# VH-VL binders against q8ixk2r445to577: the designs that were tried, part 75

Target 1, 133 residues: q8ixk2r445to577
Amino acid sequence: FFGMLQNKGLTDYCFDYNPPDENQIVGHQVILYLCHGMGQNQFFEYTSQKEIRYNTHQPEGCIAVEAGMDTLIMHLCEETAPENQKFILQEDGSLFHEQSKKCVQAARKESSDSFVPLLRDCTNSDHQKWFFK

## First folded at step 21 (VH-VL)

Design ss11
Fold by ESMFold2, fold request of step 22:
Structure ss11 (fold): chain C 133 residues (1-133), chain A 121 residues (1-121), chain B 112 residues (1-112)
Amino acid sequence: as target 1 above (133 residues)
Amino acid sequence: EVQLVQSGAEVKKPGSSVKVSCKASGGTFSRWAISWVRQAPGQGLEWMGVIIPRFGTANYAQKFQGRVTITADESTSTAYMELSSLRSEDTAVYYCAKSKYYGRSGVFDYWGQGTLVTVSS
Amino acid sequence: NFMLTQPHSVSESPGKTVTISCTRSSGSIAYHYVQWYQQRPGSAPTTVIYEDNQRPSGVPDRFSGSIDSSSNSASLTISGLKTEDEADYYCQSYDHSTKGWVFGGGTKLTVL
């Protein structure tokens, strides 16, 4: 799958990535923002290795969650996907992080007007349902 | 680092079209969002539209929809804006500008020098 | 669609502080980044503030940006005003309805 990774509950919001330096993509948090449909910083690919790739940049980025954390951070993709970069997009639309056994949820950043994807205990909430368009 | 160099001034007759070029250097042209912004004499800035060359995706302000076409040639790192059915109120300086990211941050961090298009009647 | 409204002109003496407002007519100013551009006579615009309050390299720290959610406005503040600051200033923000950008009407700053 590839394109805009959208949230069912937070309508018209997509995974979005805007590192401060366009040439240094590692180590920044993925956010959610209104879907613009133009590709680029909202274009992601879900691979057979269960990666969520940001491939607008070379070398490509892969979304990871570091042990004990709940934030989705950009790492470089590796030839063999590390465990912290593996997500399962399930039939019900949930996005399951294998290593942590948690689901990706659209959440409002604390005391903020912005939204971010975070790991949370898996539920049936539409805020934990995702699809590519 | 980044540089945007536009084609020279043009004088056009009403009803004709103009195509302005914007050649990029010093970065990764295909990844950028290249916008076109115009400024009539003594007036403010007006966004016309954008292209993201790698994706071939373009979007236009409604005022110019149907008259403007924005394209890119990755092999020459050049963006183009073509405005058709010209009329006297299209007399303006036309700028290209680039942004790193589309949507959330619209900062135009580099601008071309501007191209004066004069529509005589 | 929305508009960004700026005062037509402002003036102040060297060494003093000016603030240029930018009021968003609909939707929250806080949900979308605001940028500020300086345009000197005969030149292309240049960025002085991006992402509400960030300065590009080379822009003096006497330039600052802020957001006021209660008035739904952004502000550009220039302290220690210098004659070289005399220019037009434009705010800008994203318009999701058009998937494009909106500029404010511009403010002519005169340094007396």
Scores: ipSAE 0.677, ipTM 0.885, lowest interface PAE 1.3, mean pLDDT 92
Fold by OpenDDE, fold request of step 22:
Structure ss11 (fold): chain C 133 residues (1-133), chain A 121 residues (1-121), chain B 112 residues (1-112)
Amino acid sequence: as target 1 above (133 residues)
Amino acid sequence: EVQLVQSGAEVKKPGSSVKVSCKASGGTFSRWAISWVRQAPGQGLEWMGVIIPRFGTANYAQKFQGRVTITADESTSTAYMELSSLRSEDTAVYYCAKSKYYGRSGVFDYWGQGTLVTVSS
Amino acid sequence: NFMLTQPHSVSESPGKTVTISCTRSSGSIAYHYVQWYQQRPGSAPTTVIYEDNQRPSGVPDRFSGSIDSSSNSASLTISGLKTEDEADYYCQSYDHSTKGWVFGGGTKLTVL
């Protein structure tokens, strides 16, 4: 699966990643923004290693969850996907993070009109359902 | 450092077509979006369209749709803008501009030097 | 679709502070980043502010950007005005409806 990773509940919002330095893509938070469908900062791939890879440029970035965090942060992909980079995109659209045993939810950033994907307890909410488009 | 170098000035007759090139260097062309922006004499900047070379996806402003074609050659890191059915109102300086991202973060961080296209009978 | 409206011209003396406004006709100015470009006569535009208030490398800190949600406008502020700041300034923002970008009409800054 590849393309825009779009949220079902938060209509027309997709994973979006805009590191300040285009040559240094790791260490920043993945956010949600309106889906533009033009690739680049909204192009992601779900791999057989259960990674969510960003933009597929070398060196490739993979979404990770750091210890004690509920945010999605870009790390470098590794030959063998580390546990904190493994996600299960389930048939019902839920995006499950294996290590934390939590689901990725579209959430409003506090004190902001912006949105971010956050790890939350798994529910049946459409805000926790995602699909590639 | 990133540079965008455009082709030289053009003088065209009404009804003809013009194709302007924009060669990129100093970075990874495949990462970028290349937009075309024109500026008529004494007027402001006007976005015409954009291409994502890696994906071959182009988008055009409604005003130019059907008359403008934006293409890119990744092997030469060159973007092209072709405008057909030229009219006097198309007389302008045409710029290519690079954006590292699309959407709200689509800042045009590098610009070509501009290409003057003059349309006159 | 939306429009970005700028004053046609502003003038100020060297050493003073000038502010150029950019008002969005619809949609939230605060949610969609605003960029500012400087264009000196006979030259291509250059970026002076991006993402509302960020300065590219090489742009002096005399240049600053801000957002005013109450007026749905962005502002470019130039302090310690210098003769070299005389130029046209354009704001820009993303238009999701067209998946393109919109420029303001531009503001001519004259340093008196």
Scores: ipSAE 0.918, ipTM 0.960, lowest interface PAE 0.5, mean pLDDT 96
Fold by OpenDDE, fold request of step 22:
Structure ss11 (fold): chain C 133 residues (1-133), chain A 121 residues (1-121), chain B 112 residues (1-112)
Amino acid sequence: as target 1 above (133 residues)
Amino acid sequence: EVQLVQSGAEVKKPGSSVKVSCKASGGTFSRWAISWVRQAPGQGLEWMGVIIPRFGTANYAQKFQGRVTITADESTSTAYMELSSLRSEDTAVYYCAKSKYYGRSGVFDYWGQGTLVTVSS
Amino acid sequence: NFMLTQPHSVSESPGKTVTISCTRSSGSIAYHYVQWYQQRPGSAPTTVIYEDNQRPSGVPDRFSGSIDSSSNSASLTISGLKTEDEADYYCQSYDHSTKGWVFGGGTKLTVL
């Protein structure tokens, strides 16, 4: 699967990644923003290694969850996907992080009008359902 | 260093078409969005449309839909803007502009030098 | 759709501070980043502010950007005004309804 990774509950919001330096894509947080469908900062791919890869330009970035964190941070992809970069996109649309055993949920950033994907306990909420478009 | 170099000035008759080129260097063309912005004499900047060269997907301002075509050649890192059915009001300097991201972070961080298109009978 | 409204012109003497406003007609000015471009006579535009308040490399810190949600406006402030700052300035922001961008009408800054 590839393209925009869109949330079901938070209508018209997609994964979005805008590192300050386009030539240094790691270390920043993935956010949610209105879906534009024009690739670039909203183009992601779900791979056979259970990675969520960003933009697919070299060097390739893969979404990771760092220890003790609930945010999604961009790391470099590796030949063998590390455990903290493995996600399962379930048939019901839930995006499950294997290592933390939590689901990715669209959430409002506190004290902000912005939205971010965060790891939360898995529920049946549409805010935890995602699909590629 | 990123640079956008545009083709030279054009003089056109009403009803004809013009095609302006924008060659990029100093970076990865396939990562960018290329927008076209025009400026009539003594007037402000007007966004015309954009293309994502990697996908060949273009989007146009409603004002120009059906009359403008934006294309890109990744092999030569060149974007093109073709405007048809030219009229005197199309006389302007046309700019190409690069943005690294689409949407709210779509700052036009580099601009071409501009191409003057004059439409007169 | 929305419009960005700027004053047609502003003027000030060297060494002083000027502020150029950019008011959004609809939608939140704070949620969609505002960019500012400088255009000197006979030249192409160049970026002076992006993402509301960020300066590109090479742009002096005399240039600053801010957002005022209460007035739904962005502002470009130039302190310690220099003769070289004389130019047209344009604000810009993303329009999701068209998936394009909108420019303000531009402001001519004259250094007296």
Scores: ipSAE 0.915, ipTM 0.958, lowest interface PAE 0.5, mean pLDDT 96
Fold by OpenDDE, look of step 21:
Structure ss11 (fold): chain C 133 residues (1-133), chain A 121 residues (1-121), chain B 112 residues (1-112)
Amino acid sequence: as target 1 above (133 residues)
Amino acid sequence: EVQLVQSGAEVKKPGSSVKVSCKASGGTFSRWAISWVRQAPGQGLEWMGVIIPRFGTANYAQKFQGRVTITADESTSTAYMELSSLRSEDTAVYYCAKSKYYGRSGVFDYWGQGTLVTVSS
Amino acid sequence: NFMLTQPHSVSESPGKTVTISCTRSSGSIAYHYVQWYQQRPGSAPTTVIYEDNQRPSGVPDRFSGSIDSSSNSASLTISGLKTEDEADYYCQSYDHSTKGWVFGGGTKLTVL
């Protein structure tokens, strides 16, 4: 699966990534923004290694969850996907993080009108449903 | 350092077409979006359209739909803007501009030097 | 669709502070980010502010950007005004409805 990773509940919002330095893509938080369908900063791929890879440029970035955090941070992909980079995109649309045993939820950023994907306890909320488009 | 170098000035007749090039250097072309922005004499900046070369995706301002075509060649790191059915009102300086992001943070961080296109009978 | 409205012109003496406003007609200005470009006569535009209040390297800290959600406007502030600051300034922001960008009408800054 590849393309825009769009949220069902938060209509018309997609995974989005904007590193401050285009030549240093790791270490920053993945956000949500209005889907534009142009690729680039909203192009992701779900791989057979259960990774969510960003923009398939070399070096490739993969979404990771750092210890004690509930945010999605861009790391470098590895030959063997580390445990903190493994997600299960389930048939019901839920995006499950194996290591934390939590689901990715579209959420409002604190004290902001912006949105971010955050790890939360798994529910049946449409805000935890995702699909590639 | 990133640079965008555009083709030279053009003088065209009404009804003809013009194709302006924008060659990029000093960075990774495939990571960028290239927008075209024009400026008529004494007027403000007007966004015309954009292309993301890596994905081959392009989008145009409604005003120019059907009359403008933006393309890119990754092998030469060059973007092109072709405007057809030229009219006197198309007389302007045309700029290409680079951005690393599409949408929310669509800053045009580097600009070409501009290409003057003059349309006159 | 939306428009970005700027004053046509502003003027001030060297050493003083000027503020250029950019008002968005619809949509939240606080979420869609605003960029500011400087264009000196006979030159291409250059970025002076991006993402509301960030300065590119090489842009002096005399330049600052801010957002006012209550008025749905952005502002470019130039302190310690210098003769070299005389230029046209344009704000810009993303338009989701068109998947493109919109520029303000531009503001001519004259240093007296």
Scores: ipSAE 0.900, ipTM 0.953, lowest interface PAE 0.6, mean pLDDT 96
Fold by ESMFold2, fold request of step 22:
Structure ss11 (fold): chain C 133 residues (1-133), chain A 121 residues (1-121), chain B 112 residues (1-112)
Amino acid sequence: as target 1 above (133 residues)
Amino acid sequence: EVQLVQSGAEVKKPGSSVKVSCKASGGTFSRWAISWVRQAPGQGLEWMGVIIPRFGTANYAQKFQGRVTITADESTSTAYMELSSLRSEDTAVYYCAKSKYYGRSGVFDYWGQGTLVTVSS
Amino acid sequence: NFMLTQPHSVSESPGKTVTISCTRSSGSIAYHYVQWYQQRPGSAPTTVIYEDNQRPSGVPDRFSGSIDSSSNSASLTISGLKTEDEADYYCQSYDHSTKGWVFGGGTKLTVL
């Protein structure tokens, strides 16, 4: 799967990546923003290794969650996907991070009008359902 | 260092078309958003449209829809803007500009030098 | 779509402070970043503020940007005004309804 990774509950919002330096993509948080449909910073790929890959940059980035954290952070992809970079996209649209045993949810950033994807206890909420377009 | 170098000034007749080039160097052209912005004499800046070369995606301001075509050639790192059915009010300086991200943060951090297009009968 | 409205001109003496406003006609100014460009006669625009309040390398810290949600406006403030600051200034923001960008009408700053 590839393209805009959209949330069902937070309609018209996509995974979005805007690191301060376009040539240094590691270590920044993925956000959610209104889908623009142009590719680039909202273009992601779900791979057979269960990675969520940002391939606009070379070398490519892979989304990870560090142990004990709930934020989705960009790492460099590796030849063999590390466990913290593996997400299971279920048939019902849930996006499960197996190492943490939690689901990706669209959430409002604390005291802000902005939104981010975060790990939360898995539910049937539409805010935990994702699809590519 | 990033540079955007545009083709030279043009004088055109009404009803004709013009194609302005914008050659990029010093970065990764294919992933950028390349916008075209014009400025008529004594007037403000007006966004015309954009292309993201790697994705081949383009979007045009409604005012120019049907008359403007924006393309890119990744092999030469060159973007093009073609404006057809020219009128005297299309006399302007045409700029290309680069942004690193599309959407919320779309700062045009590098600009070409501008290309004067004069439409004169 | 929306418009960004700026005063046509402002004037002030060297050493003083000016503020140039940029009012958004619909939708929240705070949700989309505002950029500010300086344009000297005969030259391409250059960025002086991006993402509401960030300065590019080489822009003096006497340039600052701010957002006022209650008036739905952005402001460019130039303190310690110098004659070299005389230029046209444009604000710019993203329009989600068209998936494109909007510029303000521009403000001519005169330093007397």
Scores: ipSAE 0.689, ipTM 0.895, lowest interface PAE 1.2, mean pLDDT 92

Design ss11
Fold by ESMFold2, fold request of step 22:
Structure ss11 (fold): chain C 133 residues (1-133), chain A 121 residues (1-121), chain B 112 residues (1-112)
Amino acid sequence: as target 1 above (133 residues)
Amino acid sequence: EVQLVQSGAEVKKPGSSVKVSCKASGGTFSRWAISWVRQAPGQGLEWMGVIIPRFGTANYAQKFQGRVTITADESTSTAYMELSSLRSEDTAVYYCAKSKYYGRSGVFDYWGQGTLVTVSS
Amino acid sequence: NFMLTQPHSVSESPGKTVTISCTRSSGSIAYHYVQWYQQRPGSAPTTVIYEDNQRPSGVPDRFSGSIDSSSNSASLTISGLKTEDEADYYCQSYDHSTKGWVFGGGTKLTVL
């Protein structure tokens, strides 16, 4: 799958990536923002290795969650996907992080009108349902 | 360093078309959002539309829909804006401008020098 | 679609502080970043503030930006005004309904 990774519960919001330096993509948090439909910084690919790739840039970025953390951070993709970069996009739309056994949820950033994807205990919330458009 | 260099001034008759070029250097043109903005004499800035070359996606302001076409050639790192059915009200300086990201962080951080298009009989 | 309204002109003496407002007609100004551009006569615009309150490299810290949610407006503030600051200033923000950008009408700053 590829395209804009959109949230069902937080309607019209997509995975969005805008690191301060467009040529140094590692180490920054993925956010959610209103879907603009133009691809580019909202364009992601879900691979057969269960990666969520940001391949607008070369070398490509892969979303990871570091041990004990709940934030989605950009790492470089590797030949074989590390366990912390593996997500299962289930038929019901849930996005399950294998290593942590948690699901990706749209969440409001504290004291802000901004939103981010975070790992949370898996539920049936529409805020944990995702699809590519 | 990033530079946007536009084609030279044009004098056009009503009813004709103009195509302005914007050649980029010093970065990764194909990933950028390239917008076109015009400014009539004594007036403010007016966004016309955008292209993201690698994705082939373009979006136009409603006022110009049907008259403007924005294209890009990745091999030459050049964007183009073509405005058809010209009228005297289209006399303006036309700018190209670049942003790293579309939407949220879409500041126009580099601008071309501008191209004066004069429409007169 | 919305409008960004700026005063047509403002004037102030060298060394003083000036504030240029930018009021959004609908939707919250706080949900979308505001940029500010400076344009001298005969020149292309240049960025003086991005993402509400950030300065590009090379822009003096006497330029600052702010957001006031209660009045639904952004402000560009220039302290220690210099004659070189005389220019037109434009605010800009993203319009999700059209997936495009809106500029304010522009403000002519005169330094007397």
Scores: ipSAE 0.690, ipTM 0.897, lowest interface PAE 1.3, mean pLDDT 92

